# Ledger of designs, part 25: VH-VL binders against Mediator of RNA polymerase II transcription subunit 18 (MED18)

Target 1, 219 residues: Mediator of RNA polymerase II transcription subunit 18 (MED18), of Arabidopsis thaliana (Mouse-ear cress) (q9sjz6)
Amino acid sequence: MSMECVVQGIIETQHVEALEILLQGLCGVQRERLRVHELCLRSGPNLGVVSSEVRLLCDLDQPEPTWTVKHVGGAMRGAGADQISVLVRNMIESKVSKNALRMFYALGYKLDHELLKVGFAFHFQRTAHISVSVSSVNKMPKVHAIDEAVPVTPGMQIVDVTAPATSENYSEVAAAVSSFCEFLAPLVHLSKPSISTGVVPTAAAAAASLMSDGGGTTL
Short names: E, the ipSAE of ESMFold2; O, the ipSAE of OpenDDE; V2, 0.75 times the mean of E and O plus 0.25 times the DockQ between their complexes.

## First folded at step 9 (VH-VL; framework fv_roconkibart)

Design n5 (from m3 with light chain T97I H98Q V99L; at its last look DockQ between E and O 0.14; V2 from the best seeds 0.00; counts 0 for: pae O 3.4 > 2, placed apart)
Fold by ESMFold2, look of step 9:
Structure n5 (fold): chain C 219 residues (1-219), chain A 119 residues (1-119), chain B 112 residues (1-112)
Amino acid sequence: as target 1 above (219 residues)
Amino acid sequence: QVQLVQSGAEVKKPGASVKVSCKASGYTFTSYAMNWMRQAPGQGLEWMGWINTNTGKPKYADKFQGRVTFTLDTSISTAYMELSRLRSDDTAVYYCARDDFWSGYFDYWGQGTLVTVSS
Amino acid sequence: DVVMTQSPLSLPVTLGQPASISCRSSQSLVYSDGNTYLHWYLQKPGQSPQLLIYKVSNRDSGVPDRFSGSGSGTDFTLKISRVEAEDVGVYYCMQSIQLPYTFGQGTKLEIK
């Protein structure tokens, strides 16, 4: 089974530079620029009752845009998810061609929403492969109008920490992510994201989760 | 190929403890959670809890909290359930059963272990 | 706790006739992943329970096509299109949406 461990947090834009410096200092890691057009697709009635998120990601920070499909399953539950501080979910990711959107429409998928994410990412190769991204999340008032994008959470950025996992190693990966989050704790509080179903943008879901628990970011 | 083989029947007096074993074979033991159920004679099934075979962390139904202990010996692919301070209404067949860590449906069950509590 | 209620509790059936068992839950069994966590087991006389149907309608391997499951939310049905002698036993529904996991009280299927 292909899975991922996830935690999220919110940081004020004025503190992003400090977080970037902290991340650079942790492991001589090269910063990657992040500019991604994300299209969230939902299956139509003819594809069954199983709910899963399909996301097409177009990386706009390259000379020629590249496309990735991300199949996101539901949050794991039961004995495997009990007593862990990260979200564990099924996830499969693959490179695709630029015509993937037309293919999914032909298969009966519908566009649920789209986002533009702009920021940076760091990738750590240690016991677990941990990815950290810090980005503003923007919505488009008109379909595909990325030049007209407006922030979902003005003045704030989303911090995403993810790591791939399997049924055999997920507990080790979860522990690695949790311990990694402690190094970031002075600047950002990271926790399980709220349940995401593809009908609520991840930035809004993260903001609502962090604000509702009363443990907001202190920087 | 997948098998769960439990220890034999037990007769106990009130106030004693019982320890039931469940030996797994035919699959990777640490890739499935182990659950415990019981069934009083002529009655239905009752879930007692699980143990995460990967982390060793148990979860107990509230009814049994404080009286039941789940443990593992992963080197021999074996799960254990110990129930203490036995009463006559603990007389039941006790079952182990596995699930995929996530879904909570039990595709393989042990053969059951009858525990009789009487004076 | 989620209460699971089966009906009937006793089901005498003539060989070759259809049978239907109802299971109702005290709350929705639908999770945010789109799955519905309702399962069916058969306990044949003198045996351990065995899985028949998982997640409402999925037959376990080796379960004959004459068994089917359906339902939504809180109302579920197990159907046997033509009852055979080997179908005798006690049928249980079970929810795994929340702890503690709970079973229905059982339906004893007997041949008339």
Scores: ipSAE 0.382, ipTM 0.748, lowest interface PAE 2.2, mean pLDDT 86
Fold by OpenDDE, look of step 9:
Structure n5 (fold): chain C 219 residues (1-219), chain A 119 residues (1-119), chain B 112 residues (1-112)
Amino acid sequence: as target 1 above (219 residues)
Amino acid sequence: QVQLVQSGAEVKKPGASVKVSCKASGYTFTSYAMNWMRQAPGQGLEWMGWINTNTGKPKYADKFQGRVTFTLDTSISTAYMELSRLRSDDTAVYYCARDDFWSGYFDYWGQGTLVTVSS
Amino acid sequence: DVVMTQSPLSLPVTLGQPASISCRSSQSLVYSDGNTYLHWYLQKPGQSPQLLIYKVSNRDSGVPDRFSGSGSGTDFTLKISRVEAEDVGVYYCMQSIQLPYTFGQGTKLEIK
């Protein structure tokens, strides 16, 4: 079973450069530009006991933009879940064609919201494949109006640390992520997104937490 | 190999405090929660709580809230359990046990520490 | 609190014969993750408890295959196909679906 380990935090924009320097040193890889158009799709109420959502992500920082579909399930839950500092959730992703959106619409999915993430990322291998992204979250005033995107999190950026895992190795991956996050602790507090509400942790949810009016996953 | 070695037996008077140590070895200490249980003479097992060895955040059973304190010394991979305001009915063998990652079962146990509370 | 009830509390067994211990919980031990958080421990005389079975039916490392766990919801059973002398001790079921974790009363297995 495909899974993902996730921790997330918020950092003030003024400290982002320091974080970048730290990450450069820790990761030992070149940073990558991050410009991702993310579509969050919903298909009615979730079936079963686990909340899930479908996301389409377009990497705009490519000569030819590439699309990835992510099915994000609910977080693993259990009495012992609180004992670890990393969120483990079901997640499946696959590269798809630019026509994937039409497919999902045909399947009855609807656009819940969209956002544009802009920043940088580090992808590196330790005991796990770890991705660290630092990005601002932006919203479009009109659907798909990427060029008109405006910041939802002015003065703040979201730090995401993710690592793919499986049902067989998620403990090890989680440990690796947790260990890595300790190095970032001086600059950013990373924690597992809230699972108490049953809401799927997303960048949108994180962004919403920065807004005065609060809210769920919908921007 | 994974080992949990606890401190030696203690004899205390009512009203006193006792602090039991549990030193871990053979694994990454901060990757597993440490739980504490006790067992009164001839009785069953009672869960007291756990401490997140990474964050240091404890979780106590309601029965022991305000009277028990879990602490860590990560530099020596040691967890501590301090029980205050001791009573005669606190006489028991106290165990530390490593939690698995998710399920809350205890795969490794300390050898136990007998705490005797007597006037 | 989840109440765990074991039966019997005393279990005299002849060597080589099978043994069965029941554990009932006051509520379902099935969690939203689909797992059932019922575990079995053995405490041999003068020793610390040791894990036997986790999540109903999974044997811990080194646990002989004569031990098996089964059950669902609120009713669980630990079985020993052929009791050996080394199996003497007190068996405990435990739930970890919610806090506080709670144990059964224990079942004392003795050789007749």
Scores: ipSAE 0.027, ipTM 0.623, lowest interface PAE 3.4, mean pLDDT 89
ESMFold2 (binder alone), look of step 9: mean pLDDT 94; pTM 0.957

Design n6 (from m3 with light chain S96G V99W; at its last look DockQ between E and O 0.46; V2 from the best seeds 0.36)
Fold by ESMFold2, look of step 9:
Structure n6 (fold): chain C 219 residues (1-219), chain A 119 residues (1-119), chain B 112 residues (1-112)
Amino acid sequence: as target 1 above (219 residues)
Amino acid sequence: QVQLVQSGAEVKKPGASVKVSCKASGYTFTSYAMNWMRQAPGQGLEWMGWINTNTGKPKYADKFQGRVTFTLDTSISTAYMELSRLRSDDTAVYYCARDDFWSGYFDYWGQGTLVTVSS
Amino acid sequence: DVVMTQSPLSLPVTLGQPASISCRSSQSLVYSDGNTYLHWYLQKPGQSPQLLIYKVSNRDSGVPDRFSGSGSGTDFTLKISRVEAEDVGVYYCMQGTHWPYTFGQGTKLEIK
């Protein structure tokens, strides 16, 4: 089954340039601009006994917006998560049209929240295909009002590291992600995101979540 | 067809060790964790721990820590449980069972291996 | 360790009649993801245990619909709507929410 490995961290905006330079040296690839409108949908009772998350991603950094869907399933726990320093979760993604939102509403999904992420990303291949993004997270004062977006946590940015995995290779992928993240430790502490019953909208809540995993990180 | 086949019955003296094998077939071995349970004669089930077949890392219930070792040979899709310093109250049927890495339910079990510890 | 307590421990039933087995845990089995990892197994005479119900109420493949599971938190029930001769054996509840995984003592179902 298709999965992804995920770690997250928080960095102060004043340190982002240093992190970008470090990433350019480590990744050996050209950085990409990131400007993405995310709509997070959550399933209701009609789609089964466990909640699942769908994210509709609109890439605004192109002449014509491109839509992608990510179906995010449950996070690994139990034997699979034991002594694994990254979050492993079921995940499928594919390119879609803007009509996908109407389809998911018909299936019983509801809009949980929306965000605008602005920053940069690196996508590269080593032992695993790793994606790193550094972005400001912004909310809209009015539903869908992208042009009026304001930072959720001024002065802080989110660092996301992800890699696709399968049930056959996820520990090798997890090890590759963990090894890569050790080189970022001078500038950002990356750890598995907290499992929660909802989403974490603020940097303070995200920092508290990351501190419950490792503690001691100063933001 | 998913199948877990365990090694045959063993008779051991107190103080010895026993190693039980569990050979998997019909699925990708490294895609499921392997768990070990035991059942003393006429009694209930006791969980001993797991081994993550993808990482090769075991974890043991506290009662068995220091006496039990789980290992793998992935080239032949086989898991092993070794119990050392055997006592008479270790007499039991030992089972292997797989789970999906996070839910903790065991959808397929081995046939069981009787280990008898007697003087 | 989470203690799993089954009741009754011995359950004689008449063929064709319903049966009910209780399982109670010493603490909540609801995990932080909202799921409840409570499972039921049947060990028929001379056989290995086999999965019946996972995560409270989900029947495993090939399990007849006369078996159903219910409950929440710490209190769970396995029901058989019409007992058949092949249902004879020992029923175990098990929790997979907390380390270490633990089983109930078992309920021996017999035909009167």
Scores: ipSAE 0.554, ipTM 0.795, lowest interface PAE 1.7, mean pLDDT 87
Fold by OpenDDE, look of step 9:
Structure n6 (fold): chain C 219 residues (1-219), chain A 119 residues (1-119), chain B 112 residues (1-112)
Amino acid sequence: as target 1 above (219 residues)
Amino acid sequence: QVQLVQSGAEVKKPGASVKVSCKASGYTFTSYAMNWMRQAPGQGLEWMGWINTNTGKPKYADKFQGRVTFTLDTSISTAYMELSRLRSDDTAVYYCARDDFWSGYFDYWGQGTLVTVSS
Amino acid sequence: DVVMTQSPLSLPVTLGQPASISCRSSQSLVYSDGNTYLHWYLQKPGQSPQLLIYKVSNRDSGVPDRFSGSGSGTDFTLKISRVEAEDVGVYYCMQGTHWPYTFGQGTKLEIK
């Protein structure tokens, strides 16, 4: 089973440069530009027996923009997650054509909200394949009006740490992510994304909660 | 087919320890957590804790903390529950039940093991 | 700990008649992922508990459609549209949202 380990945090824009320097040293790779148009789709109250969503991501920082579909499933819980400081969730992704959105609409999905993330990312291999992104979260005043995007949370940026995993190795991957996050702790607090307390832990989640049709989460 | 087969009934004296086994078959043992419950005669169900069969790490209900120990033998797909310092009120049927790491419910149960504690 | 309260505790029913069991939790059972982890089990006489309903309203495999679950937040109901002889046993609600997992007292369904 395909999974993903995830932790998120928020960092003030004034500290982003320090984080970049730290990441450069830790990762040993060059940063990559990040400019991603995210469409979050919803179909009914649930997708299957667990809460899940479909995300279409377009990498705009390419000569020819590339689309990726992500099916984000439920989070591991119970004995699987209780002792892990990293969120483990079902996740599958695939590159798709630019017409993928039409397909999902045809399948009954609807656009819940869209975001534009702008910043940088580091992709590196340790005991796991870890991706770190630091980005501002922006919303569009009009649907798909990317050039008119405005910051949702001015002065703040979201830090995402992700790593692909499987049902067989998620413990090791989670441990790797957790260990890596300890190095970032002086600059940014990274934790499991959660909505249980009513507190939105990330700028992206905040944006989503504000833009979603059913978004009633207190920020 | 999925099966959880537990060890046979036990009779113990107060202060003794009991170790119940739960052998799993018909599925990948390490893909499901193993939970333990008990049921006193004529009473309801009580959750005792679980063990992560993948990591080997247990979590105990506060009531049993320090007195119960969950262990594994993954080579034979078996989980163990050891309860020490037995009291008369520990007399119960003990159940193992699997829980996937996502759902938070028990879809398959062992047949139960009666543990009787008497002087 | 989350207290699960079932009512009634004893439920005598005539064959073919409907039955309803209530389960209330002392706290909301809505988890951070938006799901509600309230489940129902049936323990037939002399047997181990078996899963009937998971996450409020989903029937487990092999469970007849005469069984239905509903509810939200802290109030939940298990219904049997037409009670059959094989439905005799003790029904338990269980919450899987909060640590520790907790069960209701059980409702003993008997045929009149």
Scores: ipSAE 0.105, ipTM 0.654, lowest interface PAE 1.8, mean pLDDT 89
ESMFold2 (binder alone), look of step 9: mean pLDDT 93; pTM 0.944

Design n7 (from m3 with light chain K55L; at its last look DockQ between E and O 0.48; V2 from the best seeds 0.62)
Fold by ESMFold2, look of step 9:
Structure n7 (fold): chain C 219 residues (1-219), chain A 119 residues (1-119), chain B 112 residues (1-112)
Amino acid sequence: as target 1 above (219 residues)
Amino acid sequence: QVQLVQSGAEVKKPGASVKVSCKASGYTFTSYAMNWMRQAPGQGLEWMGWINTNTGKPKYADKFQGRVTFTLDTSISTAYMELSRLRSDDTAVYYCARDDFWSGYFDYWGQGTLVTVSS
Amino acid sequence: DVVMTQSPLSLPVTLGQPASISCRSSQSLVYSDGNTYLHWYLQKPGQSPQLLIYLVSNRDSGVPDRFSGSGSGTDFTLKISRVEAEDVGVYYCMQSTHVPYTFGQGTKLEIK
């Protein structure tokens, strides 16, 4: 089965430049611009197996916007989750046409919420394929009105670290994600998506060190 | 074809140890947890714990903590259960069974291994 | 630990007639994801247990449709619409919502 490993954290906007410098040094790849309209859909109550949600992602950083659907299942439990420091969940991703939202409504899905995420990402191969994104999260005052989006949490940005996994290799992928996150600990605390601890107390000192080491000011 | 094959019956004296093997075939061994149960004569089933075949880390029911050890040899798709300081009331059929890391239901079981503890 | 209580413990049934087995848990078996991890197994004479029903009401592959499971929360039922000779054995309910996993005492089904 297709899965992903996930951790998340929060960083103050004033420290984002330092985090970008750190990530550039660690990842060795060019950062990518991130501008994504995210629509979260939920089905009605289901009996039996693990619950799921659908996320429609519209990549606005393209000449013609492209659409992706992610089917997101529930978090791993039981023996699989025991002593695992990252969230592991079922996830299937596919490219779709611009008519996907209409199709999911016809199937009985309902719009739960929508967001606009703006920032940057790094995609790189280490022990596993790891994606890191740093983004502001914005809400729309009118449904689908992305031009009028306003920040949900001014002064803070969300850091997401994800990596694809399978039933056969997920503990190896989880270890790779955990190991990578240790390098980010001076600036951001990354944990399973849940109630966050907020900002890292030593982030100001770490940011100053990284910026004095010759980093650019692109923010 | 999924199959779990356990080692043969054993007779032990009180105070000894026993090690039961469970060899898996027909599926990816590291994609399913291995659980151990036992069934004493005239009694029902009792869960002893699991081992995560992906991480190699076990979880034991409190009753058996300190006396049982679960191990793996992934190169031959085999799980092991060792029970030490045997008592006469450890006489039982011991089963291995797999689950999918998530659901905690056992879709395939080994044939069982009778362990008899007597003088 | 969650106590699983089955009734009856002994169930003689006439061939071709329906049978019903009750399983009650000492705590709710609804997990935080909304699923109920309650399962049923049959142990035929001289054999290992075999899965019949998972997650309250789902039949395992190859299980005849005369078997059905139902219930919610703490009260669950396994039904056999028409008992056949091959259905003889001991039926166990099991919960895996809580650790440790626990089984009911078993219900021995016999043909009269």
Scores: ipSAE 0.573, ipTM 0.813, lowest interface PAE 1.5, mean pLDDT 87
Fold by OpenDDE, look of step 9:
Structure n7 (fold): chain C 219 residues (1-219), chain A 119 residues (1-119), chain B 112 residues (1-112)
Amino acid sequence: as target 1 above (219 residues)
Amino acid sequence: QVQLVQSGAEVKKPGASVKVSCKASGYTFTSYAMNWMRQAPGQGLEWMGWINTNTGKPKYADKFQGRVTFTLDTSISTAYMELSRLRSDDTAVYYCARDDFWSGYFDYWGQGTLVTVSS
Amino acid sequence: DVVMTQSPLSLPVTLGQPASISCRSSQSLVYSDGNTYLHWYLQKPGQSPQLLIYLVSNRDSGVPDRFSGSGSGTDFTLKISRVEAEDVGVYYCMQSTHVPYTFGQGTKLEIK
């Protein structure tokens, strides 16, 4: 099964440049511009099934915007998550046409919330293929009004570290991600997203919570 | 088909150690956690802990901490539970059971291993 | 530790009649993901436990539809609409929301 390892953190905007420099040195690759329109879709309640969501991501930095669908499953728990500092969850992704949204609507999915993420990313290969993104989270005052997007968390940016994994190698990938995150520790604290350990939610999670139709936890 | 086959019954003296094996077949061993439970005669079920078959990391119930050890031999899809410093009240049927790292329920169980501790 | 309390502990039932078992937890079993990790097992005489219901209300494969689970938070119920001879055994509720995992005392279902 396809999975991904994920950690997230929040960084103050004033420290982003320092992080960029650090990442440039660590990753050894050139940064990429990040401008992504993200639609989070929700289906009806899945009784007896681990919660999942569908995300449609449009890369707006390309001359021809490209869409990617991500099916994000629930995170491992219990024995699957114990003593692992990285979130491991089911995730599959595929490039799709710009008509994908209509398809999902036809399937009964509804828009929960949308975001515009703007910043930069590093993609590099070591023990695992690791992606690091640093981005501001923005909301649209009107649906799909990306040109009118405003910051949800002014002065803060989210740091996402992700790596694809499988059911066979997720522990190794998680270890690689964890090791990498140790280098970033002086500038940003990275942890499992949506953990209930009393840690402040990530900016993205907070934004999602505030924007979701079903509400959520307040800051 | 999924099967968990445990080792045979054991008779031990107080202070001794016992090691029970649980051999899995019919599925990918490292894709499911192995849990251990016990049941004293005429009593209910007691969770002892789990081991992540992928990472090898165990979690023990506090009651057994320092006295129980979970180990693996992934090459033969086998989990082991060793209980040391046995007492008479350790007399029980010991079970292994798998969970899928997500749901935390045990869909398949071993047949159980009776461990009798007597002087 | 979460204490699971079942009632009754002994349940004599006439064949064809309904049965109901209650399970209460000392703490909420709702996990941060919104799921409730409460499960039911049946241990038939001389056998290993077998899964009946998972996540409060989902029947495991092969489990007859006469079995149903319900509840929320701290109160849960297993129901058998029409008890059959093969339903004899000890029923256990179990929570896996909190570590350590804990079982109820068990409810012994017998035929009158």
Scores: ipSAE 0.755, ipTM 0.876, lowest interface PAE 0.6, mean pLDDT 92
ESMFold2 (binder alone), look of step 9: mean pLDDT 94; pTM 0.959

